# Designs tried in a protein design chat: miniprotein binders against b1l550. Part 132

Target 1, 279 residues: b1l550
Amino acid sequence: MRLPEELLERARDIHSEAPSHRIKLDRVGSFGLKVPVEFKGFLLLAEADVWVSLPEGRRGVDLSRQVEAIYELSNPPKDPFSLCREAAISLLEKLNYADSSGVSIRFDAPLQDGESLKYYGVEISSIASDEIINKIRVEILGMTACPCTAELIRAYKSSEIAATHTQRSLGILEVSTKAEHPDPDKLASIIERAMSSPLRTYTKRPDEGGLVIRSLSNARLAEDVVREMIHLFLEEFGHLPEDTHILAAVRSMESVHMHDIYAERSFSLDEIRKEISSH
Short names: E, the ipSAE of ESMFold2; O, the ipSAE of OpenDDE; V2, 0.75 times the mean of E and O plus 0.25 times the DockQ between their complexes.

## First folded at step 14 (miniprotein)

Design kb7 (at its last look DockQ between E and O 0.92; V2 from the best seeds 0.00; counts 0 for: pae E 1.7 > 1.5)
Fold by ESMFold2, look of step 14:
Structure kb7 (fold): chain B 279 residues (1-279), chain A 83 residues (1-83)
Amino acid sequence: as target 1 above (279 residues)
Amino acid sequence: SWKKVRIKFTFDEENREEVLEFLKRLARELREKWGLTTLVYTENGRIYIFVKGDPEAVDKFIEEVLKELEKRGVKYTVEVEEI
């Protein structure tokens, strides 16, 4: 049913009123929008959140204008990093009362895996206020092999048995910077190289055996994986601005436990360099 | 009661970072002074300033930014677009 246009002239504009409680809000927006993006030759389904700040004197945000801002830019589909940045700028331009805006875009990124593909999680954000801050979070699964159990089994069988429990571990790198978003494939590569071995979409028996043996040869604690992620990140991205903030983490689904193990370190580039140089 | 302007600077790349930092500091100072919303960003090798607020304050912002930038003696061109 379509209502008469004349009602708009008689109805109060609720959003432009002052609220009963004059409190500013940091993020008011439309979350869970579906948008198409083109990433490295693939057309992907992405989900987006868009928001703006809301001053204490304005009751509501013009939600349709928020949705308009990102959908206008998403046809034809384009690179998600450009879409994210441009939409954040457009939001700040379109919504006069806002003093900041933000856009997040989430998608599964394809990654070559032999003759097939696998996928890893990507979430990017651009936040516009007095300048643009770009954030990217990458999540990818790998395999870890427990070195403690490996050593115990070696001692029990006097080095003839290379065995331990192995499990999937989720590696996480999150970067917030005033520079352009780091390449998500490079972040995913850092995470995978820090694990005991990568996961594969499929393997044949000889390759499966080799993968397991490789993981046992590279047994690592979750803590070791996080430290290696940081080391590799600094080699690849140490050139980013000094106030760039990073979170490196692993959530390991330990196969012998009912619960997960978690390890994490957050730091700025300036902070971690001072820490390392003091040793 | 609202004016929105985008200022685009095109300049020699050799001093881009110094000019960018200067413009960021100046924009922050003037936004607080005159109650404006500003965004300083780069795109395609150019520096942009988006500013919005009271029309008289926006005009003063533009005037002051251009004045202070001229004092630095950097060779550049500028375009001002009202949105």
Scores: ipSAE 0.600, ipTM 0.875, lowest interface PAE 1.7, mean pLDDT 90
Fold by OpenDDE base, look of step 14:
Structure kb7 (fold): chain B 279 residues (1-279), chain A 83 residues (1-83)
Amino acid sequence: as target 1 above (279 residues)
Amino acid sequence: SWKKVRIKFTFDEENREEVLEFLKRLARELREKWGLTTLVYTENGRIYIFVKGDPEAVDKFIEEVLKELEKRGVKYTVEVEEI
């Protein structure tokens, strides 16, 4: 049922009215939209959030216009980095009253694993205010082996390769920068290389054995993994602006405990360079 | 009343980074002065400034940006589009 258009002439524009309380809002928008994106030759259905600021003198945001902005740019499907950036700009241009805008896009990114696929989680964001800030968060699972238990077993049973408990660990890298979004595949690679071993979707028996041996020979604490991620990140992305902010973290789903082990470090490139140079 | 303008700059590659930082700083100062919304960004090797607000203030913004670039002796091409 469509209401008569004549009613629009008599109806108040509720969104343009003055609010009861004159307070500015930072983010107002639509969360959990589904948009198609093209990523590494795959067409993926991603989840998207879109928002703008709302001034103190306006009751509500034109939500339909926000939704239109991102879907206009989503057809035909494009890479999520361009979509995110262009949509943020478009929102700021289309909504007169907004002094800032933002877009976030989330999906599982395919990663080649031999003849099969594995994946990592990715969230890509762009915020437009006086300039554009790009943010990317990558999460990928790996395997860690505990060096402490290995050392105890080695001391008890004189073996070259000491048995130890292994577990699945989630590595996280989040980067916020005024530069372009860092390559998520490179970020995922850094996380995997910082672990005791990567995970595999498909393993033949000889490959599985090799994977476990690699893990045992490269036993790492959660703390070791975070430090290694930071080290590898600086080697690959040290060219980013000094005000670039990074979060490096690991959540280890310990196989001998009922709880997880968590470690993190938040830093700017300027801060971490000063810290390293002081040693 | 609202006026919206997109300014497109093409600069020589050698000075692009310095000019970008200058424009970001200048735009920030002017937006605060005249109560404007501004966005400085790059796309396809060009520098863009989006500005919106009161029509008179927007015009003053454009004039001041161009004036300051001229003072610096920067060679550029400019396209101004009202959107």
Scores: ipSAE 0.716, ipTM 0.908, lowest interface PAE 0.6, mean pLDDT 92
ESMFold2 (binder alone), look of step 14: mean pLDDT 82; pTM 0.810

Design kb8 (at its last look DockQ between E and O 0.92; V2 from the best seeds 0.00; counts 0 for: pae E 1.7 > 1.5)
Fold by ESMFold2, look of step 14:
Structure kb8 (fold): chain B 279 residues (1-279), chain A 83 residues (1-83)
Amino acid sequence: as target 1 above (279 residues)
Amino acid sequence: EWKKVRIEFTFDEENREEVLEFLKRLARELREKYGLTTLVYQENGKIRIFVKGDPEAVDKFIEEVLKELEKRGVKYTVRVYEM
């Protein structure tokens, strides 16, 4: 049933009223929208959040206008970076009372893995206020081999063959910058190269053996992985604005423990350069 | 009452980044002066400024941006769209 639009002349506009408590809100929006995107030739169903700021003198946000803004831009599907940025700008333009807007888009990114595919997690954001701030978070699983146990076993009877436990570790890079979003494939590659070895969708026995040998030859603590991610990030993305903020982290599901190990470092590019140059 | 304007500037590529940072700084100063909402960004080789607020304040913003830009002496073209 559709109600008559004539009722709009009689009904109060609740959203435009002043609220009982005059408190500014930072983010008011619609979260968990499903939007189509085109990424590297794949058509994906992504999850999106949209929001605007709400001044202390306005009771509510016109949520239907927010949802309308992103869906108008998502059909036909386009790349998620363009959608994210354009929607953030459109929200600020369309909602007069807002002094900032934001959009987040989340999807699983396909990645070629030999003759097969694997994936990694991507979340991008664009925040429009006085300028546009872009954020990207990439998560991908890799394999780590524990160097501590390897060394203990080697030393036990002067063993010539190192043995140790291996486990999946989740690597995380999150970048916030005024520049364009970094290429997610490059961020995923940085994380994988920092691990003891990458994971594969499937392997035959000889290939599986090779993966394990690679991991043992490149044994790393979670701390080592984080430091290597930072080193590789600086090599690839050291050109970004100096106020760019990065979080590098690893959660290692240590196979011999009932709990995980976690390591992280947050920094801006100018901070880390000063830290490194002081050594 | 609200006025919304998009200003588009085309500069040569050589000077675009320097001018972009200047316009960001200027827009921040003027938005506080006049109580406006502004967004400065690049799109398709152009620098765009979106501004909204009180109609008189928006007009003053545009006038001052153009005056300060002329003082810098860089070559540009400009289009102004009322939204």
Scores: ipSAE 0.612, ipTM 0.886, lowest interface PAE 1.7, mean pLDDT 90
Fold by OpenDDE base, look of step 14:
Structure kb8 (fold): chain B 279 residues (1-279), chain A 83 residues (1-83)
Amino acid sequence: as target 1 above (279 residues)
Amino acid sequence: EWKKVRIEFTFDEENREEVLEFLKRLARELREKYGLTTLVYQENGKIRIFVKGDPEAVDKFIEEVLKELEKRGVKYTVRVYEM
């Protein structure tokens, strides 16, 4: 049932009223929208969050206008980076009372693994205030082998290739920058290269054996992985603005414990360069 | 009453980054001065400024931006769109 449009003239505009408490809100919007995106030749259904600021003198935001803004830009499907940025700008332009806006888009990104596919998690965000800040978070699973146990077993059995426990580890890189979003495939590659070995969707027996041997030969602590991620990141993305902020982290799902091991470092490019130069 | 304006600048490539940072700083100062919402960004090789607020304040903002660019002697083409 559609109500008569004439009622709009009689009904109070609740959103435009003064609130009982005059307090500005930073983020008001719709979370968990589903939007189509095109990524590396795939059409994907992504999850999206859209929001704007709300001034102290306005009771509520026009949520319908926010939703319309992102869906207008989503047809036809486009790359998620452009969608994110354009939608953030559009929100700021369309909603008169907003002094800031933001969009976040999340999906599983396909990654070629031989003749099969693996994936990594990605969240792409853009925030528009006085300027645009772009954020990207990449999460991908790898494998780590423990060097401590390997050393103990080596000492005990005098084996050339020491057995050790192996486990899945989640690597995380989050980048916030005034520049364009960094390439998520490159970020995923950095994380994988920082691990003892990558994971494979499909392995033949000889390949599986080789993967394990590689891990054993490249045993790394969670701390080692984080430091290696930072090192590789600086090599690939050292050209980004100095105020670019990075979070590098690893969560190791240790196979000999009931709990996970976690390590992280948060830094700006300026800060980390000064740290490295001091050595 | 709200006025919304998009300003599009085309600059020579050699000075684009410096000009962008200048415009970001200038816009920040002016938005505080006049109580405006502003956004400075680069798209398709052009620098864009979006400004919204009181019509008189928006007009003053535009005038000051153009004046400051002139003082710097920067060569540019400009298009102004009222939205």
Scores: ipSAE 0.685, ipTM 0.900, lowest interface PAE 0.6, mean pLDDT 92
ESMFold2 (binder alone), look of step 14: mean pLDDT 80; pTM 0.774

Design qp1 (at its last look DockQ between E and O 0.71; V2 from the best seeds 0.71)
Fold by ESMFold2, look of step 14:
Structure qp1 (fold): chain B 279 residues (1-279), chain A 82 residues (1-82)
Amino acid sequence: as target 1 above (279 residues)
Amino acid sequence: DPVKEAFKYFMEAYKLVQEAWRLMREGDVEEAAEEYEEALEKLEEALEIAKEAGNERLIRMIKKMIEWVKEMIEELEKKLKG
């Protein structure tokens, strides 16, 4: 059933009223929208959040307009980066009372893994206000092998036993910049290369043995994984604006512990360059 | 509806900036510089309209983008000279 449009002339416009408590809100939006996106030849189902700021003098947001902003741009499906950035600008246009807008788009990105695919997590955002800030977060699982236990076992039986505990570790790179979003595949590659070994969707016994041997020969502390991620990031993306902000982190689900190990470093490009150049 | 018109020119400029990013990834530096120059023209148009509308936040947003685009053009000009 559709109600008569004539009712719009009689009903109060609740959204445009002043609120009882004049408090600005930073994010008022529609979250969990399903949006198709095209990423490197794949049509993916993404989840999107859209929001705007709400000034202290306005009671509500025109929520249908913010949903329209992203859905109108998502048909036909297009790359998620352009969709994200353009929707953020379109939100400010459609919701003129806002002084900022934001769009987040989350999807699982495919990555070639031999004859099959594996996936890693991507979340992109664009925040439009005085400037447009583009943010990307990539999360991918890898394998880490503990060098401390490896050394203890070597010392116990000399070099006769090559063993240590291995575990899944979640690597995280998050980048905020006024330039274009970094390529998520490159960020995922940086994380995987910093780990002891990548994870596979499946392996046959000889391949599984090789994967484990590689991880043992490339044992790394969580701290060293983070440092390597930063080193590799600077090689690939050192050209980004100096005020670009990065977070590099690892959460290791240590197979011999009841708890996880976590290491993290946040920095801007100008900050880390000064730190490195002082050595 | 001058605020909507200013946003239209800003969006056109931003799409040109995105095209410049694509061209730079493909090694087409001269074409990327041309796209940034065209984006700057659209941004100047957007700024004129935003000033007439008196929208201070939009004015700041456009000015910030102009400043950044000019830096990008300067960067590319250095690359092309050498």
Scores: ipSAE 0.679, ipTM 0.901, lowest interface PAE 1.5, mean pLDDT 89
Fold by OpenDDE base, look of step 14:
Structure qp1 (fold): chain B 279 residues (1-279), chain A 82 residues (1-82)
Amino acid sequence: as target 1 above (279 residues)
Amino acid sequence: DPVKEAFKYFMEAYKLVQEAWRLMREGDVEEAAEEYEEALEKLEEALEIAKEAGNERLIRMIKKMIEWVKEMIEELEKKLKG
């Protein structure tokens, strides 16, 4: 049922009214939208969040305009990076009372694994205010082998390659920068290379054996993984602006414990460079 | 609508800035410089329109972007002379 348009003339604009309490809000928007995106030749249905700031003198946000902003830009489907940036800017245009805007897009990214596919999680964001900040978060599973248990077993049985417990570990890289979004495939690669071994969707018997041997030969603590991630990141992305912020983290789902081991480091590029130069 | 027009120029400029950054990373310094110069021209146009419209938020955004573009151009010039 469509209400008569004449009613709009009689109805108060609730959103434009002064609130009972004059307090600014940082984020008001629509969360859990579904938007099509094109990524590496795949058409994906992604989840999206869109928001703007709300000034103290305005009761509510025009939510319909927010939704229109992202869907207008999503047809035809485009890459999620440009969609985030353009939508963030468009939100500020459409909602002139907003001091800031933001867009976040989440999906599972396909990654080629021989003749099969594996995946990693990605969240792409852009925030517009006086500046435009691009943010990307990549999460991918790998395998770690424990060096401590390996050393104990080596000492006990004198084997060249000591048995140890192995587990799945989740690696995380989050980058916020004024520059372009870093390549998520490169970020995923850094995480995989920082672990004892990557995971495979499909393995033949010889390949499986090789994967396990590689893991055992490259046993790493969770702390080792994070440090290696940071090292590899600096080699690949050291050209980013100095005020670029990074979070490197790993969650190891240990097979001998009921709990997980977690390690992280948050830093800016200028901060970490100073730290390394001091040694 | 002058505000809409200003945002149009700003968005076009920002796309050029992103492309220029990519080009710079790939070692295409001359092409990157051209894109930054074009972006700067569009930003200057956007700024004039935004001032006429009295849109303070957009004015601030454009000014910050201009500052960044100028910094990038200076960095590129150093690489080209080096």
Scores: ipSAE 0.750, ipTM 0.919, lowest interface PAE 0.7, mean pLDDT 92
ESMFold2 (binder alone), look of step 14: mean pLDDT 83; pTM 0.792

Design qp2 (at its last look DockQ between E and O 0.88; V2 from the best seeds 0.77)
Fold by ESMFold2, look of step 14:
Structure qp2 (fold): chain B 279 residues (1-279), chain A 82 residues (1-82)
Amino acid sequence: as target 1 above (279 residues)
Amino acid sequence: DPIKEAFRYFMEAYKLIQEAWRLLRKGDVEEAAEEYEEALEKLEEALEIAKEAGNERLIRMIKRMIEWVKEMIEELEKKLKG
C-alpha cells in the first residue's frame, strides 16, 4: 500500500531532529547490500556495506539516500573499484551533514587454475572525509610445509627422505593508500608465491605428487611466509605513497596441531624502508 | 545547489584521476599527466564553488586532493623529461 504523499507535509521529520543524547556516531549505514560488479570479464554478485558518520546534533540517517548512492552507480555493472570509490563520494554529496563516508565491497575473485577456476577473497573499501583512503584486503589459501619437521627427518639416518607435514595456510594482504587500490590478482600472486605451494581446485595423481614435492622443496615457517610477502610486496608496490599502510599475515591450519599458527606485520612504506636500510 | 555542483566537479575530477591510474597501468605516462592536469582544472572549479557555499569540510577535501594531484603531475613530468 502506497500512503498519500500529502502526509509528508504533516509528519515530523524524525531524522533531522536532535537526539536525546548528543553523541556522535562513527558508522551508521546499510550493510549486506547485493550489488553486481564486473571484474576481469566476469559478472559477479558482490556484497556491499555503505555508511556515514552521524554528528551529535542529528538523530538519524536518511536510509533511502544512503542506499541510492551505491545503487544508482551499480547499473549497468561496472568494476568494483570505481563503484566503491565513487559511491563513497556520492554518499558525502547525498548526506552532506556527515563528515565522513565509507563503502565496502566484498566478492570472490576468480583465478585461473589450469582448465578450471579457483577463487580468493577480496574486500575493498573507500573512506571519504578530508581525504579519500582506498583499502583492499586479499585472502587466499596456499600450502605450507613445516621446515622444522623436515630438518628432523633429514637428520634421521636416511637423509634421502624428504618429508614433513603440510597444511592449508590463509595468506592475507591488506593495503591502505591514498592512491588507487592495488590489483587484487597481484596481491594474490604475492601471497601464493610466498607459500610453499599454491592450492589447486583438483589434481590427478601425478599432479598431486608434483604439488606435494614442490611444497616439500619450499618448506617455510609462517614467519618466513610473512617476510616473503613483504619482500614481494615491496618489489611490486614500493612506488605507492610513503604513508601507505600494509598488513601482511598468515594463519596456518597446522595438520599436526590442535590449534592454528598466526604471524603478522603491519607497516608503512616509509617505516619498512628505514628498517630494511638499517641492515 | 552549489554544494551539489561542487561535488559534481569533484566527481568529474576523480573520474579523470581514475583514468590517469588506468593509463599509468598501461605505461601511458604522458596521457596520464594530461588527465591529471584536466582533473586539477575541475578541482579548482570545485574549490571556488565550495568556498562560495562556505562548506569547510568540502573545502579541505578539495584542497587536499589538489595538493596530491599537483604532486603527481610534477612526478610524472619529471619522468617524461628523463
Scores: ipSAE 0.698, ipTM 0.909, lowest interface PAE 1.4, mean pLDDT 90
Fold by OpenDDE base, look of step 14:
Structure qp2 (fold): chain B 279 residues (1-279), chain A 82 residues (1-82)
Amino acid sequence: as target 1 above (279 residues)
Amino acid sequence: DPIKEAFRYFMEAYKLIQEAWRLLRKGDVEEAAEEYEEALEKLEEALEIAKEAGNERLIRMIKRMIEWVKEMIEELEKKLKG
């Protein structure tokens, strides 16, 4: 049932009223929207958040305009990177009272693994204000083997390839930059290469054995993984702007403990270059 | 609406920047530079419209983008000469 238009003319615009308390809000928006995106030939249903800032003199945000902004741009489906960037700009246009806007899109990215698929988690964001900042977060599982236990067993049995406990570890790379979003597949690759071995969706018996042997021969602490991630990142993405910010992290789901091991480093490209050059 | 018009030019410029990025990924540096130059022209138009409208926030945003695009052009020019 549509209310008569005449009633709408008499109704106060609640959103445009002055608030009882004149306080600016940083983010007001719709969270958990579903939007179609095209990613490397796949049509995916992604989760999206859209928001804008709210000035102190305005009671509420026009939420319908926010939703319109992203859905207008998502039909037909497009890549999530351009969608994020363009939607952020569109939000500022549609909501001219906002000082800043933001869009975040989350989905599982398919990754080819032989004849099967594996995946990694990705969150793509863009924030528009005086500048446009692009952010990407990639999470992918790998396998780590413990070098400490390996050393103990080696000392005990004098074996070339020492048995050790192995576990799944979640690697994380988050990048914020004024430039283009870094390639998520490259980020995922960096994380996998920093681990003792990658995970496989499908393994034949010989391949499984080889995977474990590789892991044992490349035993790494969580700390080692993070440092390797940073090293590989600098090799691949060292051309990004100096003010680019990076978070490298790993969460190891330890198989011999009831708790996880976590390690991280946050840095700008400028900071890390100075650190490395000082050695 | 001059503000909407300014945003239109800004969006057009930003699409050109995105195209430049695509070209750079393919190694097409010269073509990318051309797209940045075109983007710069669009941004300059957007700036004039925004000034007429008196929208200070939009003016700041456009100016910052102009500065960044100019930096990118300079970097690409160095790559093409080297």
Scores: ipSAE 0.773, ipTM 0.930, lowest interface PAE 0.6, mean pLDDT 92
ESMFold2 (binder alone), look of step 14: mean pLDDT 85; pTM 0.825

Design vc1 (at its last look DockQ between E and O 0.03; V2 from the best seeds 0.00; counts 0 for: pae O 15.2 > 1.5, placed apart)
Fold by ESMFold2, look of step 14:
Structure vc1 (fold): chain B 279 residues (1-279), chain A 95 residues (1-95)
Amino acid sequence: as target 1 above (279 residues)
Amino acid sequence: SPEYRKLLLEAYKLIREAKKLLEEGNPEEALRLLEKAFELAQRAFELAEDDPRTRLALWLMALIRRLQAEAYKKLGDLERAKELLEEARELAEEL
């Protein structure tokens, strides 16, 4: 049952009061909103979080205005990057007591895989204040083949026998920059090219054989995958601002072990260039 | 300010369309949209003096210059692209 509108005149505006403890809050918002987006011709249902900073002198945020900001911009559906940035700006305008705002949007991005689709994970965000910081995280599965076991088998058997264990590996690239968000398909491509082979949604036997042979011909340690991801990232995105921060990581679900292995490197573009040029 | 917000949102819309035109291989039409987007962002910057939020307009102006440089590279005018990238850097430093 809807309450009478006239009660609004009698009730205290709790949000605009001063709090008992004057402590600034960094993120106050609505999380887990379902928002439609259009990504490269696909209509997807994304999950969004929206927030603003809250000054020490204000007790609460206008949560309905936060939700309103992103939903107004979602009709009609548009690309998630524009939505993310525009919503962050709209939050700052609608909630003028905040000194910063943020929006994050998560979705599974479709990628053509022969005659079918596969998906990779994308999370983007935009943080608006006296500047705007854009962040994107891409996660995609690929295949890796162990070079250590391959070498052991070669040494034990004749060189004509190629064998090793293969496994699924999750590759991760995360970029934080003042420039526009990097294209997630390019980030996903970098991750897949760094691995031994891409994964397929289905494979007929001749194609399966080719996939396995490619993986064996391109055996890589998880550490090597991370290094290759960094190399390929620098080739494609070395033009980004020097203070751009990147995280490159791989989690390998090793087929012969009960545990996974993990390799990671974080860096700024300035840092990695100095490191490489010193060798 | 309602006008400030309207200018920024319109500039964003033009930028989005220009990016689509660049992807479709139409850099000349993209440049026309980017010129209009820059004028809107510049008006937004001038409208909101001493407001910390004016930095968002500068961010858009820098982005537009980078997209214009991409368009000129596709047209083969590398000298103009280089000039626009330097201007984008100067705008980003004012952030």
Scores: ipSAE 0.000, ipTM 0.238, lowest interface PAE 14.2, mean pLDDT 83
Fold by OpenDDE base, look of step 14:
Structure vc1 (fold): chain B 279 residues (1-279), chain A 95 residues (1-95)
Amino acid sequence: as target 1 above (279 residues)
Amino acid sequence: SPEYRKLLLEAYKLIREAKKLLEEGNPEEALRLLEKAFELAQRAFELAEDDPRTRLALWLMALIRRLQAEAYKKLGDLERAKELLEEARELAEEL
């Protein structure tokens, strides 16, 4: 049943009323929207969150206008980076009472793996206010081999390539910058290169054996992986603004324990440059 | 194009600053910023000639015309304000 439009003239605008408590809210919006995006020649259905700030003098946000803002820009589908930035700007203009807006778009990014496809998780965000901050989070699975167990086995059997336990590890790079979003494929590559070996979607038995041998020959602690990620990131993205913020992390799903091992470092480019220069 | 995005972002920043100036009671300075913002948005529109992204540039142009109209209204130039509102309407109809 559609209500008569004439009722709108009689109804008070609840959203524009003063709230019972005059408190500003940082984020009010719609979460878990589905939007089409084009990424590397693929049409993908992404999950999107859209929000704005709410001033202390306004009871609620016009949520319908938020949803309209992103869908108007999503047809026809476009790259998620442009969609994110353009939608964030559009939100601020459509909701003129907001001093800030944000958009986040999440999907599994396809990554070529020989003749097959693997994937990594990506979240692309833009926050608009007096400035625009672009954020990207990349998560990709790799494999780690434990150097500690390898050393124990080496000491025991005197083998050149020591047996050790291997496990899946999730590498994470999150970058927040006033520059354009960093290339997610490059970020994924940094994470994979920081691990003992990449994962493969399809392996023949000889290839599987080679993958494990490579992992054993490049055994790394979770701490080693994070440090390597930071090093490789600085080599590739050291040209970003000094106020660029980075989170580098790894979650190792240890095969010999019931729990995971986690390591992280959060830093700005200015901070880490000073740290490295001091040594 | 990276240029298109840069132009729109710069235009947006100027719009935000101009809105603050209008609230502060400085319509003359707001108009200067809005004029620059319009030029940037128009250039972005020209770069996007066959791109769906053209809609965002048009939308910004329409918004700028509305804000300019508000500024002229505050300055007492109602004729110019009316002209700008009509231009804003025409731009919005292309959306």
Scores: ipSAE 0.000, ipTM 0.163, lowest interface PAE 15.2, mean pLDDT 87
ESMFold2 (binder alone), look of step 14: mean pLDDT 86; pTM 0.871

